# Ledger of designs, part 3: VHH binders against HTH-type transcriptional repressor CarH (carH)

Target 1, 299 residues: HTH-type transcriptional repressor CarH (carH), of Myxococcus xanthus (q50900)
Amino acid sequence: MAERTYRINIAAELAGVRVELIRAWERRYGVLTPRRTPAGYRAYTDRDVAVLKQLKRLTDEGVAISEAAKLLPQLMEGLEAEVAGRGASQDARPHAETWRESMLAATQAYDQPRVSDVLDEVLAALPPLKAFDEVLAPLLCDVGERWESGTLTVAQEHLVSQMVRARLVSLLHAAPLGRHRHGVLACFPEEEHEMGLLGAALRLRHLGVRVTLLGQRVPAEDLGRAVLALRPDFVGLSTVASRSAEDFEDTLTRLRQALPRGLPVWVGGAAARSHQAVCERLAVHVFQGEEDWDRLAGT

## First folded at step 10 (VHH; from x4 with A33T)

Design y3
Fold by ESMFold2, fold request of step 11:
Structure y3 (fold): chain B 299 residues (1-299), chain A 121 residues (1-121)
Amino acid sequence: as target 1 above (299 residues)
Amino acid sequence: QLQLVESGGGLVQPGGSLRLSCAASGFDFSSYTMSWVRQPHGKGLEYIADISGKGGKTYYSDSVKGRFTISRDNAKNTLYLQMNSLKPEDTAMYYCARDKYYWYRGGMDSKGQGTQVTVSS
C-alpha cells in the first residue's frame, strides 16, 4: 500500500496550521521529522497531518505546546493502530460481488480458512442485515444451484453453508432481543432449509420484535401446542423447498387447523408465493416483499 | 438510481402470446433474483414467477405454470416473461421486480412502473 504524502502547504491546509508554525513546532519541539521526497522536498504523511491536528486542537484548548508534545506519543499510538486497522479494512473492502466470487473460489478449492477470512471481512464491513441480504444469502443460493447442477460437490456446498450458518447464528445471538410484539418462527413441517427462517428472525429482531425461534421440521401439532402456551402475536413460517400444490395445501391445512383462527399466520419463501391462492383460501398471509415487514412486525 | 423499465405489453386475443421485457439498471443485475408480479384492476399484487441471479433456478405461481416462462440475459441486464395461452384473467398491469432474499428467496424490495397486458376478444 503506497503511503500518501503532502507538501508543507497542503499539510498546513489539511491541519489548519500555518506553515511557519509547523516549522517552528518541528524545530523547537521535535514533534515531526518529515521525510524528503526524491526531489528534495519535505513530505508530510497522513500521520504527520494527524499529529498537527492534535497539536492544534490541544493548543486551541489552551494547552502549552510543550505539554501537548508530551501527550503526543500515546495519542499517536492509538491513532496509528486505528489507521492501520481502518486502512486494511477499507483497502480489503470489495463490492459484494467480489466477496461472493472470492468465497466461491475458496469453496471450489476446499479452502475453509479463506472462506472464513472473507466472511470476517464482510461482517466487519457491513451491518448484519446488509451482509445477509447482499452477500450471504445470494452466495448460498448460488452455491446451492451449483451443487444441484453438479458444478460443486456436496462437500463443497456443506463447507461454505456450514460456515455461513455459524456466522448467522452468531449474529442472531448478538441481535436485539426485542420488546414489542412476539412472533413464533418455525419452518414448515419436513422443511430442512433453515437459512430463510434465520434471516427472517434476524430481521425481525432488528425491527424490535421478540422472536421465539423453533427451527426446522416442526410438526403442526407441536407448533399448535407451543402457540397455545406462548400466545404470540403472530406465527411466521418458512417454506423454501418446492412442493406440489397438493402437498402444500395438505400441509398448510394441518398447520391452520392446529393454530387459533384469529392468530395471524404468515408464510415466507418461494413455495409460499407459488401457492398464493391456497394461502388466501386458508386465511394465511403470504410474504410478498419489503412492504410486508411492517405488517408482519406490527411497526 | 435503481430503475426497472417494463415493455412489451398490449392487447392480445385469448389464446395468444406476448413477450415482456424489463431493462434493469443501477444495480448489479446478475446478483439478484428477479421476479414478475401483476396487479389485476382493483386487486392486490399477484406473484407470477422468479428466476435466480445466475438463471439456474425458476419458480412459478400455480396460476401460470406451464404457460409462462421467465428468463434473463445477464449480458444485457434484461429480464423476460414469455406468456403463452393467454386468458382473460391474465389481464393486469405486469411489473418487473428485484427480490431481496427475505425468507431466503421470497420478497421484492423494488418494482418498476409496469406494462399493461389486456387479454380480450
Scores: ipSAE 0.578, ipTM 0.833, lowest interface PAE 1.9, mean pLDDT 84
Fold by ESMFold2, fold request of step 11:
Structure y3 (fold): chain B 299 residues (1-299), chain A 121 residues (1-121)
Amino acid sequence: as target 1 above (299 residues)
Amino acid sequence: QLQLVESGGGLVQPGGSLRLSCAASGFDFSSYTMSWVRQPHGKGLEYIADISGKGGKTYYSDSVKGRFTISRDNAKNTLYLQMNSLKPEDTAMYYCARDKYYWYRGGMDSKGQGTQVTVSS
């Protein structure tokens, strides 16, 4: 019961076996005895997925399924020992890796319905912040890296990012409005990636902070006008893309000059950490880690 | 049971080199961005570098760019920092950290106990 489990469609994707074959193998050869969840669905363990993978491999090699079933005990002994050894180096929730791998495979195949189904499973199984931190954001980073290296196309990247964005927007609408502290959140000028900003907004909302989310493409002057009207407790800026120190300093100087001198300004993202000395000279806080959420939320 | 164990620190002359290692266990190492941060005596944490889970993307702070190289060996669950052209200002406790995807790439959720690097003439 403490074991990780999967619904049949996820188990099928992980093992590369059609759902109807899984059911047929269960019925005819007794190679699997999955439990039923309280909701009535079959629950497949990591062992069940490993069994399916071995049956798939053997049958792809031309072994009759009845013979493959006879070979399983010895093969599973060795494989389970190897998997257990590898599992000792993994985090406490390897389901996140499984979901990410399934969505990546679906993305590579341009299979939008499959990506959507896995996203729904993730959001049904995990609280919103965990889903974002453990599954959605790492997946998007991996997909972006693969796109940049040429191992995924732009269309594949967009397919997954558009669906994740839709889910994040829905989660944000459902999040508490927040009545403690007020933050204005925007991307750095010329920053195209809004997903980091959306994730930060979601997290702040769940910490009780009221968030005004301005998004992308807000000129520094317009941000300044909004801040003067709104009088927030802080401004949070997202800056992810690599920038030269000169460009970063020029941009941050314009932003700092547009904002009230006593107003806390935070920057998050890899570019912020890379240019930490610039931020310090301009009296801008750099987001470094989990303890900074408490400072932003006023905890 | 996440564990990050740094090693390879020590005393070195200005202009010298050191190689730091970090043995990681208790999590899926190849799925996470890993970083090095340092803390000079009496000061706050300073970001040094990070590397993506698959190893394809690296970032460096301005203070070390061109002198330090971050790398990883996912088969050995080990993170490395090659430090060249060391300066007295590099003297600090160096920590291996696992990043979470706060603001996409900018927030550690765990770090080790550190290894001391001292650069002195």
Scores: ipSAE 0.588, ipTM 0.842, lowest interface PAE 1.8, mean pLDDT 84
Fold by OpenDDE, fold request of step 11:
Structure y3 (fold): chain B 299 residues (1-299), chain A 121 residues (1-121)
Amino acid sequence: as target 1 above (299 residues)
Amino acid sequence: QLQLVESGGGLVQPGGSLRLSCAASGFDFSSYTMSWVRQPHGKGLEYIADISGKGGKTYYSDSVKGRFTISRDNAKNTLYLQMNSLKPEDTAMYYCARDKYYWYRGGMDSKGQGTQVTVSS
């Protein structure tokens, strides 16, 4: 898989370091040697961003940049060891399943405190995106399926979903603010499933995108008003619940009409995926996979 | 290393049937939603179907609903796509894909090398 790279502006935002400072650090201390794109632009890796974050941390702590630069190799070795140690813990997979099982069991028992404790453990152990991808989202999907199959009650589903949501919102608050690109994210007007949207928001924030989150069941007209006021670079829409192609088209048409012409509109979710042809006809982008995150982020 | 290897593609007449297989390795297969996608020549990637890790839930695109069936055998780490009533429009490279919970079952993080399906008289 091609290593994800960021332009300097994005790297700066992700690291919380000014572009000028990054350039200065590179020039003066050689702490980073980012790759160049064919067009000659600096391309920063996640590792590079990590370096920048570390330097920022040290300098914020009052360490002179010259000293921080000297310490960086040791710190990075430690971080890499930790990341490699954490990454090499192939054993996290067993933990993810265990956590999900524990939360599910607690949910079944209406043991909210236990669910909370396990969530805390997960979030302490895993980075936010990993926690979401490997534990939270799978859990909720499983919970949803169990509810549909009648093995969980509505109350149980709501219990765990609300708890996970709260944690996810907290993760969003803690995520980088983003400033380079701005996206307005909302669910379809009748869509109540917000977790996909929240996950998308979290990921975009970590990609340096400023996100305005409008939440579930956003009327088309209201979305239009918001977008006019906010003037985002793009709109992201979540649609999960199954619907007919006709209903989907009607809804999406209404949404597209409510939004400024030329504004990029992205749609993600199970329903969007199922009705891809409709999206294409309406010149709406359908989220398909990993590469589309970069497109959304403008990287 | 994650591997997805598709097989079963070929030439089939309109109205015919074909069964695709995908052998998965390098990850916990049963923990992931899996999907089929296709890419017609000169066109973009098109979603076909997905199936939850445990196989309890499936989704289909409008274009294949009622004709295609996605299934999986977790014991064999294998994903299947039964394609019936094939049409010329179904001609494409078919890929097995691993999904992540992007947008809540809306995206893939990896796909195989693909198997060519050609529907022609």
Scores: ipSAE 0.859, ipTM 0.942, lowest interface PAE 0.5, mean pLDDT 91
Fold by OpenDDE, look of step 10:
Structure y3 (fold): chain B 299 residues (1-299), chain A 121 residues (1-121)
Amino acid sequence: as target 1 above (299 residues)
Amino acid sequence: QLQLVESGGGLVQPGGSLRLSCAASGFDFSSYTMSWVRQPHGKGLEYIADISGKGGKTYYSDSVKGRFTISRDNAKNTLYLQMNSLKPEDTAMYYCARDKYYWYRGGMDSKGQGTQVTVSS
């Protein structure tokens, strides 16, 4: 789903700023560079709307627009940090839990519309990465565990998982375009769990990395062909399902052989980190944590 | 502020046992997968084990499977690692870590200061 964009009238309404003022701010201070639709209309993103809201807030507080415009990058970093940091704020915790509980209850009741409504609420309230970290991913983990324990049916699991997937794909579509580094992301050939991969893709996109997402159950040979065609800077692989070390090694060997020599290969997921020694022998990088995002992004 | 404080490390003979603890604060402990990682001297970080927020699911590295047990007490905001049948190769700084769900339980976003475990005759 394409990043939700708004026409200037809608953006104005959402931000509480007059259209004329938006145009003036854009022209005079360059605070926004909205994309244009094929028809030539300005298309404002949620980010753009957020910027407008911040500017409005500052100007309402008596700050000159010229000064507000200068502060905007810091504020946005702060907002992004605060959104990244308020993701740590105690106040969002109750909401995240409430949302997860609501979706779980709806799932148990086979109430798809209610799940959808709560998802929309979450995505309206939280930035994409925060939504993923605090609500969507935890929910899916819980759903998975409940399914494994027999407290949720396969149908219930599928219902909520598919809905969350759709939202994640939408978030990916709306994510910033990467410009400097390119990664091809795929699951192992037999791996069906792609949510972790989607999350990784989302994170990388927000780091400015161009991502080609191939999804679940990607055969090694096909991955090789894609990589030859795309010539990415790295390959990221996700593997979640538990398997023997031997099976893991065989699969990873096949994957490594299908890929160009010297191309950095990264593997993430529960299975990958459990077989770290195998990865090391095959000169494959195991994703371990926060520092590896910078490595992947080339920063 | 997120804090992870490890304890329980020490010197132990081969074949011995240790129990590590990690006190967590500054975040909703029960909502996060937690993990143990270790770093031998002069080597990189090695994953050991992780446990889901509710404690219903655990994973282990091949190197410790059958010997180590990860557990948690959410009421106490505490993570545990029971280490049995310790070997010299288990000597390392051990860290408690909070995991995120990228790659599906694939990595940590924070770790403590660590507790030293030394296995030596």
Scores: ipSAE 0.822, ipTM 0.924, lowest interface PAE 0.5, mean pLDDT 90

Design y3
Fold by ESMFold2, fold request of step 11:
Structure y3 (fold): chain B 299 residues (1-299), chain A 121 residues (1-121)
Amino acid sequence: as target 1 above (299 residues)
Amino acid sequence: QLQLVESGGGLVQPGGSLRLSCAASGFDFSSYTMSWVRQPHGKGLEYIADISGKGGKTYYSDSVKGRFTISRDNAKNTLYLQMNSLKPEDTAMYYCARDKYYWYRGGMDSKGQGTQVTVSS
């Protein structure tokens, strides 16, 4: 049987290492030479992901990458011996759709223990960012839409969202603290959905960014005071709920005025993209996609 | 292995209509928010619209709201953009994109090769 392989973006998420860093490590230190598929894509094995994880762990601990590469052969030998002793179950791993369906069914039945069991299974099987991207966030979106349509009650929505929130907070607590760049993250003043902010914080922490997470209900003036005291490298704001262009511009103007003119300000979420021209006029960056994570992280 | 193939572009007069399609494969289509973005000549990418995995929630940029409609057919793994009341300013390369749940919703991780839309007299 062929070993499971991943494209570079999935390998990056599994290992908690940026795509550009994987490429740099391949080029400069020769720590990996991934196979190419017939379609021309780089294919990373589970062993390649394990190599990347070890390099990430060591560099997070302050070990220079050149020294981490020297330690790698012996670390990988020990890890492979441990895996061999446990037996292999990686090729039988459940895929994300099955987990989401199981949690939705448990939610419909108000079965909190079952939701908890499936969440634990997901987090044991997947790296934090992959768990969030492929299971947790899609589930929350589906549940939210079902609640809006009346197919789920508010109690069912809360049961799932509270359980997922608890797990996100735990993942954030366990994430690397970050050693470079400092971001201050808050929701837009009237934004009640904090899950997007928590997800962004988790991803930035795994990119090595120090994050001060202010959450919801921070008035623009108080955000400005916090920024003055903290002197961050950027501010990230989450906005999901629909707003008219007029309401969005009024709010963003107040936020921009409260913040230093030269400080990068980013907004993320569907409402931000909807009002891109307003953001541009106010010298506020709109998060558009994956490449923007590197800009936020300062690479 | 992810593939996004746009089609349906072309030349149309101001005030006209056009319907874009995007065939998706290599991922669980119904689990992802999908979006349309465009790139006018010499400009950066401009977000147009997105639609949730099950199709229940849509967002539109200010520049197209009321004129464009995003939709999806999960049985056919196909994303659509119905464009009405087209203006010369809508001239651009249009890309189908898959969103990741960055900031809960709103951040693409992949896009196709695009289909050209030209609005001209």
Scores: ipSAE 0.591, ipTM 0.843, lowest interface PAE 1.9, mean pLDDT 84
Fold by OpenDDE, fold request of step 11:
Structure y3 (fold): chain B 299 residues (1-299), chain A 121 residues (1-121)
Amino acid sequence: as target 1 above (299 residues)
Amino acid sequence: QLQLVESGGGLVQPGGSLRLSCAASGFDFSSYTMSWVRQPHGKGLEYIADISGKGGKTYYSDSVKGRFTISRDNAKNTLYLQMNSLKPEDTAMYYCARDKYYWYRGGMDSKGQGTQVTVSS
C-alpha cells in the first residue's frame, strides 16, 4: 500500500506548524526532504509530520531550531516509534469534516475543479477504506439529506455524486482482485443508490474476496442467471431507499426465489436494516456490523 | 478508549414506558451516527433505530416505529431511547451502538455492554 502522504497545508495543520515555517526549516536546516507528487507538490509522510511535531516541541521549549535540527538524528528512533504508535490512533475526523465542508461548498458553487482537488487531497491522505468511511460516504449522505430538504439541487447532487463515484470506481480498480471467496454484489431491482454497494465491494476486495459487481437496479431474473453462471459463494444485495415492509418483502421474496437454494444471501443498507424481520423470515442474512465483514469474507 | 455505557433498563408492565440512556466517551460523539440494537434471549441482534450525528435524521425498524423515539444530546455525549407502549416481545438486552457507513448506511462498528429490558405482567 502506498504510504499515506499529506500536502504541506495538511502537514502544517497536523503538526501545528505554519507552512512558512516548514518551508524555512526545510530550506535552512534540511530537516525534511518531502517527496514530490507528479504534479510537483510536496508530499509529507507521517514520519515527516512527526519530525515537524518534534521540532515544534523543542522550539516551544526554547531550543533554537538550529540545535533542534542537530538533535533530530538522535530523536529519530523515538520519532519512528511515535509514528508507528500514533498511526493507529489519530482520529482523522476533524480533517474529514474540513474536506467534506470544502467539497460541499464547492458543490454549491458548481466548482467542479475544486471538488476534484479536494478529492485528490483526501485520497492522497487516507487509505481507500478510511477515505470512504470518513469522507466520501458521509459527504454523500449529507448531500442526499440536503437535496431532500431542498437546500441542494439535483444538479448539485449529481455533480458531486458522479465525481465521488468516479474516484470510488478507481479505488475498486486498484484494489486486490481476491481469490479465495467469490461474491456477486448487486442493488435491489429498483435501487438507484450505488455507493453503498461500491463501498461494500471495496471493503470485500480488500478482505481478499473476489467480487463480481453488477451495479444498480438489477432485475431478479438477471441476477439469477448471473449467479447460475458464476456460481459464487454468496450474494450481497444493497437496498438503501426507503420502502414499505410489504414492498420490501415482495421484492426480497422474488430475489430469493431467483437464486439457488442454499446459497447464502446477504442484504445490507438502510432498508435492509429497517426491515430485518422480513429478511429473517426469508432466511436472508442482514448485515449488522463490523463482524459481518469477516463472515462475508469467510475468515 | 471508546466506551458506551447503557442505563435505564428494568422491569416494566405491558403498555408501560421506559427511557434508556447511553453515555458515550473516547470519541467525537457528534460526528457519528448512533443506533440502538437489541438482542432477545436466544435470538440474534435486532436493529431498533439510528440517529445522525447532528440529530437531524432518524430511522426506525418496523417493529418499533411509532412506539420508540431515538434522540441525542451532543453536549452531554448521551444517546436516548424513549420506549412507549412496551410489549412482551420487546424484552431483550438493549445496546447502544456507534454506526459507520457500512453499506452506505447499514452497520455498527461497536456497541456497549447493554442494559436489560424485561416487559412482563
Scores: ipSAE 0.871, ipTM 0.947, lowest interface PAE 0.5, mean pLDDT 91

## First folded at step 12 (VHH; from x4 with D28T G53D)

Design q3
Fold by ESMFold2, look of step 13:
Structure q3 (fold): chain B 299 residues (1-299), chain A 121 residues (1-121)
Amino acid sequence: as target 1 above (299 residues)
Amino acid sequence: QLQLVESGGGLVQPGGSLRLSCAASGFTFSSYAMSWVRQPHGKGLEYIADISDKGGKTYYSDSVKGRFTISRDNAKNTLYLQMNSLKPEDTAMYYCARDKYYWYRGGMDSKGQGTQVTVSS
């Protein structure tokens, strides 16, 4: 599984340790061996942040840093064993397929209690992002396509999407508040499809980004007013429904004009990829894949 | 262990056709949306097309719509790209990619090593 990582200034903030002290501890005691990204920056994991927190705690309690470093491997091993015993599933893909099939069958039967039971099982077994990536989002996409083709009714689609939405909102409430960068997230004007935006918000929150989530159908002018008030580091926009190249360009032009020059603007979703040349001409970033999460989060 | 192995590239004259294949292994192919992307020499990645996990929905870049067709055979764990009416600007390394549901349908998490397509007189 991919592991969350942080740049040194974010790791320092999370652990309550100055950057200079982190570097000194790395040099002298070797208890931190952060990996380097392909771009050459140090990448600190959640384990690295936990190590820094433990060193801070011990030194605050009066333990010399040289002694704290000697104790740390054993102490971290015990804590990691406790967390691992409660921790995330390794590879859940065989279960993910069966969970998705169970929820689809329950949806076809309008069996809302069964959908709820399977959702509870998924969220008990998987970390939030993995549950979303491997179970919830694929299910929503499948259900949406079946609805568009007429093999599921609107009522069936709403039954499952409303339940998934409720769980995503709960996961967002429980997610880290974010102490790094501020993103404003909204759907394109007249875009009704919210689930992709909620998933992006959840992932950015778990990357340490503060997210202001504006939701569906945000007019360009209202987005502009919100951005002027909030002064975010970037705007992320979701666009899923197909649009002609002309309508997409007209809409994106209005959005770009409503937003400050130099403010990074990202678009995600199938419509953005379909019209990527338009996005490039308007200096709007198109979300292409997993590596772009780090660019959005500034890590 | 995840592998995506592209094949079927080659040299073709303008107006010609090629069919690319991508053999997938190390994951449950039928549970993921898949895409084709390309990289012209010295340029960034360009999205070409994607297809849903069961094959029921496809999307295409404006630059290839009407000329290229994405398809899949879940029984054979294989993704295809039929490329017709090829133009010199289609010259690129072509990669198949596995998509995650980022922004609903908007992001790859893995790609293969690629197969070269060259369209030249």
Scores: ipSAE 0.664, ipTM 0.864, lowest interface PAE 1.4, mean pLDDT 84
Fold by OpenDDE, look of step 13:
Formats: structure tokens, sequence, C-alpha cells
Structure q3 (fold): chain B 299 residues (1-299), chain A 121 residues (1-121)
């Protein structure tokens, strides 16, 4: 379903903001970049209306619009969180499960167009982070488990994984540019699963963090060179594939040695979680949950 | 409102066993992966085990592998942790946690109030 859009008059009415003020805010502060219809008219989304409501609230509270505009990224996060939080009360889970089942069925049937259609529906219905958390990541985890159990073939796994990846990359490109903190993100040298890393990148971008994404199977030495050149505030590593504690320690030791002393290193993924003691010995931070996003973002 | 309530903790001798339970409410339990984590006094949070939404897959930390078993009953909205061959180093506050697929099954978004487990002679 095409994202519902409103003309400026309707958006103004919905947000309780005068049309002239909306135009002024757009022109002066760039708070909104509405799409244009083929006829050249501004088309405002529900998100746009939400932003306008928030700006109105702040200005009504006596906050200068210039300051409110600066807080917009945080406001958008809050709106996304509120939309995610208000949407969290209606357990969108039934819909999420339905979407996942539909995509899984299509995958089993090698129906790539159907998978694509369902993905489009998901991304039209949900904000990017919610789509990732509630539909895309769970889907891929399920697909992986089914592959491991022999219920899905490699081809089927590849079919759906590649499609989801493409969508995630698109979401990353559309995400806000980070300004305050810089992180370099990479998978372990032998890690091929990059979904977790992409999700982390998406989350961090929405938190206002600048992200350099290096992707899967990044050699330790190359990571070191990149970090020396970029001088990030932190490094984030993803490791999903199961391995022995010894192998994990060897790899992580090599990675730690390739990076500057004192640079914060974070590691996330199922493998990292299972080998937490190794990470602690090497003074590497293990991602554990929701609170660590703020730590990564430096907020 | 999301609630996780742990129970079953207590004092046990080395080599003993305990079974922890977690009652979940306020969300669709069967749609979420769940985990157990623990925090020894004065130390950080440690991951123990997790189980997939339908219970088909389980993972364990190196520290508890072979001794602990995570399970769930979705009909009862309950998560379990069977702890065998307990050691003094297992002494900690134990928490039930709801997992999200952060970093591809590497993170939790909420945890309960915890239940104390003390292993001592």
Amino acid sequence: as target 1 above (299 residues)
Amino acid sequence: QLQLVESGGGLVQPGGSLRLSCAASGFTFSSYAMSWVRQPHGKGLEYIADISDKGGKTYYSDSVKGRFTISRDNAKNTLYLQMNSLKPEDTAMYYCARDKYYWYRGGMDSKGQGTQVTVSS
C-alpha cells in the first residue's frame, strides 16, 4: 500500500500548525523535505505530520524554533520511539508474524517477486528500525535455523537473504547522516553473516552516529589500517558463527592488536555473547542489550 | 505492561541443583526469544543461555555449557533454567530477559527483578 500522504493544508490541520509556518520552517530550518506529487504539490507523510506536531509542542512550550530544529534528530528518535512505543502497545506482532510467514512461504516456493512484494508492504507499514527489529531480523534468524535443520536449501536461504540485504542497504542510505560520533563497523575476518552488522549500522545512524561500514570478512590488518586513517571514536565488530573459545580468543586477540591502544572496541553477535569471558580478558566490550546503544552513541 | 518475574533461587551446596522459573506477562511470549543472564556481586552482567521463540534452538555460554539447560513452556508463558552441578562461582543474581535480534541474536531489551542464587558449603 502506498504510504498515505497529505497535502499541506491537511497536514497543517492535522498538526495544528499554520501552512505559512510550515513553509517557513521548511525554508528556514529544513525540518521537512516533503515529497512532491507529479503535479508538483508537496506530499506530507504521517511522519512529517508527527514532526510538525512535535515542533509545535516545543514552540508552544517556549522553545525557539531554531533550537527545536536542532533537536529534530532527537525528536525524530523520540517520535520513532513513541511511534514504536505507541505502536508497541498494539502488538504489531501478529502482523509481523504474518509477514514473516508469507515471505517464508514465498521463499520455499522460490517466488522472489512475492518476497519482494511483502518486503515492500513491511517497509511501507513500519519505520525502518521497527521493520528491522520485528520482521527482517527475525525472518533471517528463522531462515538460518531452518537451513541448519535442513528444512530450507542453500538456494532458498540465499534468495531471501540477498533480498533483505538489499533493502537494508537502501534503508542505510536513507538514514540520517551522523555528526557527533564516528564508528567503524566490520565483521570478523571469517564472518559472512553481515545482517547483524547492518542492523547495528542502521540503529547507530538513527542515533546520530557517523558510521563507516566495512562489511563482512574484514582482515584484522586491513581493519587496523582503516582505523588509523579514519580515527573513529570506536570500533564495532560482529561475530555470529559459532566457534571454539580458543579460536574466538585467537581471532579477537589479533583484532585487538591491530587496533590502537585505548580505542574502545565493541563486539556483538551470538558468538560474542557466548564467549563473553574471552572478551572481558581482552578488554573488549560485549554488546548485551538496549542500554548499550546509548553507550555506543555516547549519549 | 511487560513483566518478567523470576523465582526458584536460594541457597544450595556445591554440586547441588536448582530450577529457576520466569513468569512472563504483558507481551506475546511465544513470539520472542528469551534468555537468562546473571550478575555476581560487584561484577558486570553475564549472559548464560538463550532459547528461540518456539524453543527449537538453544545457546549457552562457555561457563555453563553442559551443566545448565534452558527451556520454555509457551502455553504457560514461562521460561525455565535447570542448573545442575552448581559451583560457588555460580553465585549471582539471576535474571530472565526478553531478547531481540540485535546483532543477530546478541541482545536483550528487558529483564526481570531477578532471583538470588547462592552456592556455598
Scores: ipSAE 0.802, ipTM 0.914, lowest interface PAE 0.6, mean pLDDT 90

